# VH-VL binders against Small ribosomal subunit protein mS42: the designs that were tried, part 36

Target 1, 220 residues: Small ribosomal subunit protein mS42, of Schizosaccharomyces pombe (o74379)
Amino acid sequence: MSFQQRFARALDVGYKNFLSKDAVRNIFAYDNHLRGLVQKECKIHQTPYRVPSDLMVQSASDPARANLFNYSSQLVNHDFFFSGLISPERPSADADLGAINLKPGIDASFGSFGELKSQMVDVGNSVFGDGWLWLVYSPEKSLFSLLCTYNASNAFLWGTGFPKFRTNAIVPLLCVNLWQYAYLDDYGLNGKKMYITKWWDMINWTVVNNRFQATRIESL
Below, E stands for the ipSAE of ESMFold2; O stands for the ipSAE of OpenDDE; V2 stands for 0.75 times the mean of E and O plus 0.25 times the DockQ between their complexes.

## First folded at step 18 (VH-VL; framework fv_lacutamab)

Design o2 (from i2 with heavy chain T102N; at its last look DockQ between E and O 0.92; V2 from the best seeds 0.82)
Fold by OpenDDE, look of step 18:
Structure o2 (fold): chain C 220 residues (1-220), chain A 120 residues (1-120), chain B 107 residues (1-107)
Amino acid sequence: as target 1 above (220 residues)
Amino acid sequence: QIQLVQSGSELKKPGASVKVSCKASGYTFTSYYMNWVRQAPGQGLEWIGWINTNTGNPTYAEDFKGRFVFSLDTSVSTAYLQISSLKAEDTAVYFCARDFRNSYGAFDIWGQGTTVTVSS
Amino acid sequence: DIQMTQSPSFLSASVGDRVTITCRASQSISSYLAWYQQKPGQPPKLLIYAASSLQSGVPDRFSGSGSGTDYTLTISSLQAEDVAVYYCQQSYRTPYTFGGGTKVEIK
């Protein structure tokens, strides 16, 4: 299912016990706005329109293309965030099956899934301003860790580059959107902690595991 | 139907060993952690540990390290608990329990329990 | 280890009564809390997981609430078949630990 298809479904039903239809509508409106801005920037810079991930990589090193980078990067983050969620209908106990392969590493790195949750909630809630909180994996260290990025920055370009460049420094596995527009509609100004708490239950650990396994294979 | 079926009651002497089996059916055995819980007569529940049914890696509570050993036979979807050097205080009902959500650690499916009695 | 203090240890109520059982953890467990019902000669039965999620097949008269260190199991209208021992369990971190149990009886 494409990102847009997932959005379409979410617009109809919302994310049960996480985001209302209205909240989703506003988030997706912003997403569409960003897409428009990307197109505008592409025209300004005489750059062919490409998928946001490619545009992000291409513009990352060019200060003159800062807007293009920010808009495309935010789209990438947005897609990554929603792709990591269970379906809007929350149908699947299957979403948790992926956790079995992650559990040893999570336990080693954080002590437990519960402790990981607590840390993500606390760290996320402590972030001042707009940004993203990531769970990342270091193949070299064989450890999981948390990474916070601000504004439209992301974990993909952290260090030496995007997954396309096979930098084994860190691998993003999941992220939570900490931008205010992501949680204000349903949770209010003081509801960030609750937002992240509810988000935790929406994580598709099968997707997370697939990302985890994919990077391990590539490192072999 | 999803179920866990355990082996029958055991009567053992102190110093002996016992091996309790827990056979899973109705679901993918290797997709869920298997937990072991015991309950002494008239007492509460005590978590012994778990085993990763995919990797076979066990984790034991500190009080159960040494004499308690988890093992698997994935070919028959069966988990085992072996207790060596049995003591009278090991007398209890032993349960296997599936971890409902691997990320949360609640047990949704339980075996019927195996009574292990250690008596001289 | 995380200690789970369950109260009361014994509860006697009438059919139709609202019943509340509490469980307090020695530290925050971030809703990694489950409730079980155990009848004599039977294994425990999962009622609530993740502090407030009702297990499939469990009557909706059962509900769970709480956060941080304090959690509650509520039976909105106690039925005769609800006579059992109830346990809370934390799965925030190993070792997993159970409350001492609450024996619920009908007057």
Scores: ipSAE 0.817, ipTM 0.915, lowest interface PAE 0.6, mean pLDDT 93
Fold by ESMFold2, look of step 18:
Structure o2 (fold): chain C 220 residues (1-220), chain A 120 residues (1-120), chain B 107 residues (1-107)
Amino acid sequence: as target 1 above (220 residues)
Amino acid sequence: QIQLVQSGSELKKPGASVKVSCKASGYTFTSYYMNWVRQAPGQGLEWIGWINTNTGNPTYAEDFKGRFVFSLDTSVSTAYLQISSLKAEDTAVYFCARDFRNSYGAFDIWGQGTTVTVSS
Amino acid sequence: DIQMTQSPSFLSASVGDRVTITCRASQSISSYLAWYQQKPGQPPKLLIYAASSLQSGVPDRFSGSGSGTDYTLTISSLQAEDVAVYYCQQSYRTPYTFGGGTKVEIK
C-alpha cells in the first residue's frame, strides 16, 4: 500500500487536536514532490529506483549524490514520523499498552514519561532551523537518549557527515518533524512549543515498543 | 465487566502481618501497572507504589520501603500487598488501582478497598 | 517530591452553580494530572486524565484545564449527585501525590 493510501484518513480529517487536514495535506504534497525529485536524481545518476530507505543507504557516503540522500532521507523520516502516530482511522487504547515495556528504561533514562515530555518539548523548541528530534536507544549503554538532527539528517545512519551503515549503535524509536512546513499552518512560527506539546499526545507507544523489541531480538 | 476485587477487612495487633489480595477480571492483567493507594480514616489519599505486572518489578514511595511488599500471581490475575510489623498508624483503607495510561499514570479502575485496623 | 496544593478545602454551592476547584503543583507537571471524585464508603472515580481529557462515562459538565503548575476542575452546572470529595493527582514523577481534597456540598 502506498504512503498516501496508508494515511488516507489523516489526509481526509487530519489528527484531532494536533494537525488539521490542510496541514497534513501540505506535508504530504511536499512528500510527493520529494518523490518526484528522487526519481529525477535516480535518472541523473543512473541509479535504479528503489524504496527510499535503500536509496538513502546507497547514497549516504557519496558526495556526488547528496541530493538523492537528502530527498530519500526526508521521505524515510516522514514515514517514521507518521507511522509513529495514533491513527485517526483506528484510534485505540491499545496505542498506550506498549508503554509498559518501555517504562522501566524511560524511567531509568529520564526519570519518567512526564520528564521525557518536558525534555522533548524544551529541546525541540530550542532547535534553531529545520530538523528532527529523535528518541533513540543505545544497546551498548542500555540507555535511551535524545538526538537532534538538522535538515534531512536522520538517526538511522548516525548523522550525515560520518555515517555508520545500519548498525545497532544508535537505534531510533520515535521522531518529531521540526521543519517549519510541519507546524506553520496550524501553529504559526511562534507556536512550535505548542506543536511539540500536542504531538506528545499523539504518540503510538505500541509502535515505539515494537521498534524497541525488534532491536533487542536482533541483538541477541 | 472490568473489575478489581479485594480480600476482606482485617483486624490485627501491632507487630503482626497482613496480606491483601486484589484479583483482576475482564482485561489482560499483565498489560497495566497495578498501583496501591491508602486512605487513613477521615483523611486523603496516599500513593504507596506500583508493580509492573509484566515483569513483577515493584516501585515504592520512600516512606513505604521495607515493610510494604508487592507481589503477583499472574496465573490467577492477582496482585498482593503484604505489610509486616504492623503499627497503629497503618490503620487505613487500602486500594488497588489499575493504571490504564501507562505513559500518563491515571487510575481508571479501583478495587473496593480493604480496611486494615491495627489496635491492641 | 511534588506537593499538590488543592483549594478550596470545602465549598458549598446551589444546584446549577458553576464550581471551580484548583490544584497547584510545586513544580511544572506538564499536564500529568488526573482528577477523581470520591463519595463516602466508595473508592475514588476517575473524572479527568492528562489534565483535560474526560474519562468515558463521565458527564460533560465536568471539564479540566490548566498547564504548568496550575490546574482546574470545573463543574459547569452542579447537580445533587456531585456531592463528594474531589482529588487531583500528579503522575509527572514518582512518588505520585494527591491534593488534600475538596469537599463539595449542596447548600
Scores: ipSAE 0.759, ipTM 0.897, lowest interface PAE 1.3, mean pLDDT 90
ESMFold2 (binder alone), look of step 18: mean pLDDT 95; pTM 0.963

Design o3 (from i2 with light chain Y96W; at its last look DockQ between E and O 0.90; V2 from the best seeds 0.83)
Fold by OpenDDE, look of step 18:
Structure o3 (fold): chain C 220 residues (1-220), chain A 120 residues (1-120), chain B 107 residues (1-107)
Amino acid sequence: as target 1 above (220 residues)
Amino acid sequence: QIQLVQSGSELKKPGASVKVSCKASGYTFTSYYMNWVRQAPGQGLEWIGWINTNTGNPTYAEDFKGRFVFSLDTSVSTAYLQISSLKAEDTAVYFCARDFRTSYGAFDIWGQGTTVTVSS
Amino acid sequence: DIQMTQSPSFLSASVGDRVTITCRASQSISSYLAWYQQKPGQPPKLLIYAASSLQSGVPDRFSGSGSGTDYTLTISSLQAEDVAVYYCQQSYRTPWTFGGGTKVEIK
């Protein structure tokens, strides 16, 4: 199921125990707004419209294209965030099957899934302003770690560049949106911690594992 | 039907060894961690450790390191617990239990238990 | 190790009564708590996981709540078949540890 298809479904039913339909609608409205802004920037810079990931990479090193980068990057982050979630209907626990391959590394890096959760909740809640919290993997170190980025910055371009360039510095595995618009509707100004707590239960660990495995294969 | 079936009761002398089997059926054996829990007579539950059924890598609680050994035969979807140098205090019912959710470590499927009695 | 203190150790109530069992962890366990029911001669049965998620097939009279260090299992209307020993279990940090158990009986 494509991102858009998932969003379409989420618009109708929301994410049970995580985001209401109204919250999802607002998030998607913002997403659509960003898409419009990307198109506008493409016209300004006489750049053909491409998928946000390509536009992000293309504009990352150009200060004159800062807006294009920010809008594209935010779209990429947004897609990455939602694509890492279980289905809005929460049909099964199958999403947890991917965790078995992650558990050794998670345990080694954080001690346990519980400890990882605790850290993500605490770190995420401590972030001042808008941003993203990432779980990333370092193939060189064979370790998992947390990374916080601010505004529209992301973990994909962290260090030596986008995964398309086979920069094996870090591999993003999952992220949580820490922008206020992501949680205000359902959780309010003081509900950030609860938002992240509920988000944890929505993680599709199969998707996370697939991302993890893909990186390992590419490094071979 | 998803189930774990354990081997029968064991009566052993101190110093002997015992090997308890836990056969899984109805699900993909290698997709769930297998835990071992024991319960002494009239006592509560005690977690012994787990084994990664995909990699075969065991983890033991500190109190059970040394004499307790987890192993697998994936060809028959079976996990094993071997206890060596048995002591009277090892007398208990031993359960295998599957992780329901690996990320949460709750056990949704249990074996029926194997009574191990260590007596002179 | 994380210590799980379960209370009460024994509970006697009437059919239809609301029953509450408490489990306190020695430190925050971030809702990594499960509740089990064990009847004589049987293995434990999972009732609740992740502190408040009802296991499939478990009657909805069972519910779990709590956060941080304090968690509660509630039976909204105690039934005769609910006579058992109940255990909480934390899976926040290894080793996994269980509460001491609560024996529930019918008056």
Scores: ipSAE 0.865, ipTM 0.936, lowest interface PAE 0.5, mean pLDDT 93
Fold by ESMFold2, look of step 18:
Structure o3 (fold): chain C 220 residues (1-220), chain A 120 residues (1-120), chain B 107 residues (1-107)
Amino acid sequence: as target 1 above (220 residues)
Amino acid sequence: QIQLVQSGSELKKPGASVKVSCKASGYTFTSYYMNWVRQAPGQGLEWIGWINTNTGNPTYAEDFKGRFVFSLDTSVSTAYLQISSLKAEDTAVYFCARDFRTSYGAFDIWGQGTTVTVSS
Amino acid sequence: DIQMTQSPSFLSASVGDRVTITCRASQSISSYLAWYQQKPGQPPKLLIYAASSLQSGVPDRFSGSGSGTDYTLTISSLQAEDVAVYYCQQSYRTPWTFGGGTKVEIK
């Protein structure tokens, strides 16, 4: 099922109290543009076209293919972001059920879900420029933490030698898109704080928990 | 139908103990934290603590550590509050309450309350 | 501990009046605030969670607003059945704490 087919309802009606349908459509138009750029870069570098996640991995440490990495990484980030949101059709009560498994770790790392919200809003609003804010888990420290990445960079390859001189591997669980194209239409340039605040209420904690549980089984 | 049904009222002497039960029905018991809240006569609400119904791990407000003990029997979807060495100031209505949204911490379903009266 | 200061402690109003109850936290609680209604001899009933989200089955004359430290519960048109004590509760940091309550009566 294509990326646009998976989010057809959001394209039709938006995300109530978060993003209008026009804002969603503009983000997906940019996503489509990036897919065209990926095809162009694959031709330039004689790289067979593959899904964005494969292209991201293949190009990650190759400076000659930086454009291919940036475009494919941004496509992966878009998918992760939207897949972590409560669907316009599904009730939010089921989306919160996964939070019970996250609560002990969230409390230990941040004090509470409320304190995590405060930190994500404050840190995200302090990012100057375009980028992404991530909730990540460190298996080594058994702690959650926040990570900022700039431009099209991501948390999926963190600790794998990319970016150079990064710490041990971490696992991304959740992200919010802080590029201006994500919030400008509905919130304006001065509305980033409100955008992040409204995004908080759209988190599908069951998806976040599924990502967390998959990581713990892999590490065993 | 989602319900929390508590055990009946108790009249106790100072120094005795009491165990209040809270039986859940109509939902998956282990998917929601269970909280305990008390209300002394003519007074407001006071949070005692919660128990993680999946792991059995309790958390108590500082003033309730020691004499107040939470426990579970998940086979019958029941939470318990035991109070030992009862004091006159423990006289109150005790409620169990389900944590509706774990990420927000609000109580959507409450038991009917159990009145514990401690009198010499 | 986060102190929740609720005002007024008592109010008397006519059916049809707009009623506003305020709740002030001793520190910012990032909208981690719930409102409850408690009638005599009954357990509390959840009205509002997350500061402004209306609980299922609650009449839309009830609404919540506010941010940071200052929050309000509004009853747009008071009804006879709304006679109760109203409590706010924060869930930002343990221990969870309640406001002192607001007793609402009909004149």
Scores: ipSAE 0.761, ipTM 0.900, lowest interface PAE 1.2, mean pLDDT 90
ESMFold2 (binder alone), look of step 18: mean pLDDT 94; pTM 0.953

Design o4 (from i2 with heavy chain N35H; at its last read DockQ between E and O 0.92; V2 from the best seeds 0.89)
Fold by ESMFold2, last read:
Parts: structure tokens; sequence; C-alpha cells
Structure o4 (fold): chain C 220 residues (1-220), chain A 120 residues (1-120), chain B 107 residues (1-107)
């Protein structure tokens, strides 16, 4: 199913109390534009077209293909962001069930979910510029932490000269889009703090837990 | 259909022990934290702590560490609160409560309460 | 520990009146707040969670609002069956703490 098909209800009605349908449509229009840019960059560099996650990994260490990395990484980030939200297409009744598995680690790392919220709001609002804020897990340290990446950078390849499966790198679990296009329409330039605050209530903790469990099994 | 049913009220002497049961039905017991809350006669509500029903790991408010012990029997979807070395000040109604949103902290289903009275 | 100061401790109002109950936290609790109703001889009943989310089955005359340290429970049109004690509860940080309660009576 295409990216737009997977989020058809959100494109139709938005995310109640978070993002209007027009804001969602603008983000997806930008996403579609980036897909066109990826195709052009693949042609320029004679790189076989592949899904954005493959292109992101392939171009990560190549300065000559920086555009291909930036565009493909942003597409991967968009997918991760929207897939982590409670959506109108997936009733929110069970969205919190996965949190029981996360709470011991979140409490140990931040004190509580509430304190994690405060830290994400404060850290995200302190970012001057465009980027992404991530909740990540370190299997090596058995701790959760926050990571901010700028522009189209991401947490999937953080701390690696190579793909993360070759290091004890961090594992991304959740992100929020801090680019101005994500919040400008509904919140204005001075509304980033409120945007992050409203985003918190849209987190699908069952998706976050699925990401946590799947990666921990692989990493063990 | 979703309910928490607690054991009957108890009259105890100082120094005795009591074990309150809280049987869950109508939902997946291990998907939600169980909390214990007490209410002394004529007073407000006081949080005792929680137990992770998936791992069995408890957390207690500082004033309740030591004499208050949480436990589980997941085979019968039951949580327990045991209070040892009972004191007159332990006289209260004790509630179990389900935390239905683990990422928040709100109790949507409460047991009916178990009155523990400690007197000579 | 986070102290929850609830006011008033007692109020008396007529059927149909708009009633507000205030809860103030000793520090920001980031909307990690719930409201409960308790009638004599009964366990508390959840009305509002996450500061403003109405629990299923609760009449829509109940609403919650607020942020930071200051939160309110509003009953838009008081009914006879709303006679109870109301408690707020924070879940931002352990130990979870409750307000002292507000007893609501009808004149």
Amino acid sequence: as target 1 above (220 residues)
Amino acid sequence: QIQLVQSGSELKKPGASVKVSCKASGYTFTSYYMHWVRQAPGQGLEWIGWINTNTGNPTYAEDFKGRFVFSLDTSVSTAYLQISSLKAEDTAVYFCARDFRTSYGAFDIWGQGTTVTVSS
Amino acid sequence: DIQMTQSPSFLSASVGDRVTITCRASQSISSYLAWYQQKPGQPPKLLIYAASSLQSGVPDRFSGSGSGTDYTLTISSLQAEDVAVYYCQQSYRTPYTFGGGTKVEIK
C-alpha cells in the first residue's frame, strides 16, 4: 500500500487536537515532492532506484550523493513519524497497551512518562532550526535517551561510519518532526512548544513498544 | 463486565497481619498496572504504590515501604496487598485500582474496597 | 513530593448552576492529572484523565481544563446526582498524590 494510501483517513480529516487536514496534506505534498527528487538523484548518480531506506543507507557515507541521502532520509523520517501516531484509521483504544513493557525503562531513564514529556517538550522547543527529536534506546547501556538531529539527519544511522547493525549504536523508537513545515500552518512560528505538547497525546505507545521489542530481540 | 472484586473486610489486633485480595475479570490482567490506594476514616485518598502485572515488580510510596507487600497470582488474575505488624493508623478502606493508560496514570476501574480495622 | 491543593474544600450550589473546582500542583505536572467522583460508601469513579479527556460513560456536563500547575473541573449544569466528594490526582511523578477533596452539596 502506498504511503498516501496508508494514511488516507488522516489526509481526509487530520489528527484531532493535533494537526488539521490541510497541515497533513501539505506535509504529504512535500513528501511526494521529495520522492520525485529521489528519482532525479538516482538518475544523476546512476544509482538503481530502491525504497528510501535502502537509498538512505547506500548514500550515508558518500558526500557526492548528499542530496540523495537528505531526500531519502527525510522520507524515512516522515514514515517513522506518522507510523508512530494514533491515527483515525487505527482506533486508539489499544494504543497505550504497549506502554506496560516500556514503563520500567522509561522510569529508570527519565523518572516517568510525564517527565519524559516535559523533557521532550523542553528539548524540542530549544532547538533553533529544522530537525527531528528522537526517543532512542541503547542496548549497551540499557537506557533510553533523547537525541536531536538537524535537517534530514536521523537516528537510524547515528554514531556509525557504517550501518548501525555493525555497531552498538542506538535504536530509534519514536520521533517528532521539528521542521517548520510540520507546525507552521496550525501553530505558527511561535507555537512549536504547543505543537510538541499536542503531539505527545498522539503517540501510539503500542507501535513504540513493537519497535522496542523487535529491535531488542535482534540485538540480544 | 470489567471488574475488580476484593476480599471481605477484616478486624485485626495490633501486630497482626492481613492479606487483601483483588481479583480481576473481563480484561487481560497483565496488560495494566495495578495500584493500591487507601482511605482512612473521614479522610482523603492516599496512594500506596503499584505493581507491574507483567513482571511482578512493585513500587511503593516511601511511607509504605517495609510493612506493605504487593504480590500477584496471574493464573487467577489476582493481586494481593499484605500488611504486616498492623498499627491502629492502618485502619482504612483499601482499594485496588486498574491504571488503564500506563503512559498516563488514571484509575478507570476500582475494587469495592476492603475495610481493615485495627483495634484492641 | 508534588502537593495537590484543591479548592474549595466545600461548596453548595443549586441544581442547574455551573460549578468549578480548582486543583493546583506545587510544580508543573504537564497535564498528568485525573479527576474522580466519590459518593459515600463507594469507590472513586474516574471522570477525567490527562487533564481534559472525558472518561467513557461520564455525562458531558463534566469537563476538565488547565495546564502547568492549575487545573479545573467544571460541571456545566449541576444535577442532584452530582452530590459527592471530588478529588484530583497527579500522575506526573511518584508518589502519586491526590487533592484534599471538594465536597459538593445541593442547597
Scores: ipSAE 0.850, ipTM 0.936, lowest interface PAE 0.7, mean pLDDT 91
Fold by OpenDDE, last read:
Structure o4 (fold): chain C 220 residues (1-220), chain A 120 residues (1-120), chain B 107 residues (1-107)
Amino acid sequence: as target 1 above (220 residues)
Amino acid sequence: QIQLVQSGSELKKPGASVKVSCKASGYTFTSYYMHWVRQAPGQGLEWIGWINTNTGNPTYAEDFKGRFVFSLDTSVSTAYLQISSLKAEDTAVYFCARDFRTSYGAFDIWGQGTTVTVSS
Amino acid sequence: DIQMTQSPSFLSASVGDRVTITCRASQSISSYLAWYQQKPGQPPKLLIYAASSLQSGVPDRFSGSGSGTDYTLTISSLQAEDVAVYYCQQSYRTPYTFGGGTKVEIK
């Protein structure tokens, strides 16, 4: 199933109280544009076209393939971001069921969900330029933390992509898009804080919990 | 029907212990935190603490640490509050309440309350 | 601890009146606020969560607003059945704390 197909409902109706359908459509148009750019880069580098996640990993260590990495990585980030949102078709009550398993770790790491929200909103709002803000989990430390990446960089490469950092392996659980195009349509130039605030209410904690649980199983 | 049913009223002497039960029905007991709140006669609401119904780990407000103990029997979807060394100031209605939005902490289902009276 | 200052402690209004109850937190609580209604001899009933989300089954004459430290519960048109004590509750961090309550009566 294509990215567009997976989020077809969002394209039709948007995300209530978060992103309008027009905003979503614009973001997805950009996503399609990036996909085209990935294809062009693949041709330039004589690399077979693959899913963005594979292309991202393959190009991460090659300066000559920087464009391929950036485009593919951004696609991965987009997918991860939208996959973590409550579906327009799913009740919000079900989306919160995953929170019970996350709460102990979140409390231990940040003090509370409320404090986590405040930190994510503040940190996200303080970021200058384009990037992503991540909630990540460290299996070794059994702690959650925030990670900010710039441009198309992501938190995935920190956990598995670099042998040098195995001792500091992190697992991404959720992220928020801090690129201007992500919030300008609905929130304007000064609406970044509100954008992140509204995003918080759209987090699918069941999805986050599933990601969290998957990590725990692998560590056992 | 989703509901919490608590045990009946208790009359105790100072220094005694009491155990209040809260039985859940109509939903998955281990999917929601259970909170305990008390209300002294003619007074407002006071949060005592919560228990993770999945792990059994309790958290208490500082004023309630020591004498107040949360426990569970998941086999019967029941939460318990035990108060030891009862004092007159413990006289109150005690409520259990389900947290239906763990990420925000809001209580949508309440028990009917258990009156605990501590008197000489 | 986060202190919740609720005002007024008492209000009397007529049926059909717009009623407003305010809750002020000692620090920002980032919309981690709920409103409850309690009638005599009954447990509290959830009205609003996350500062502005209406609980299912609650009449739409109830609404919540606010951000930061200041929050408001509004009853757009007070009804006879709305006679009760109302409480705000913060869940931003432990310990959770309640406002002092507002007793609402009909004139």
Scores: ipSAE 0.921, ipTM 0.967, lowest interface PAE 0.4, mean pLDDT 94
ESMFold2, look of step 18: ipSAE 0.829; ipTM 0.927
ESMFold2 (binder alone), look of step 18: mean pLDDT 94; pTM 0.960
OpenDDE, look of step 18: ipSAE 0.904; ipTM 0.960
ESMFold2, look of step 19: ipSAE 0.822; ipTM 0.925
ESMFold2 (binder alone), look of step 19: mean pLDDT 94; pTM 0.958
OpenDDE, look of step 19: ipSAE 0.905; ipTM 0.960
ESMFold2, fold request of step 20: ipSAE 0.844, 0.830, 0.835; ipTM 0.932, 0.927, 0.928
ESMFold2 (binder alone), fold request of step 20: mean pLDDT 94, 94, 94; pTM 0.959, 0.959, 0.958
OpenDDE, fold request of step 20: ipSAE 0.916, 0.917, 0.920; ipTM 0.966, 0.965, 0.966
ESMFold2, last read: ipSAE 0.841, 0.848; ipTM 0.932, 0.935
ESMFold2 (binder alone), last read: mean pLDDT 94, 94, 94; pTM 0.960, 0.959, 0.959
OpenDDE, last read: ipSAE 0.919, 0.916; ipTM 0.965, 0.967

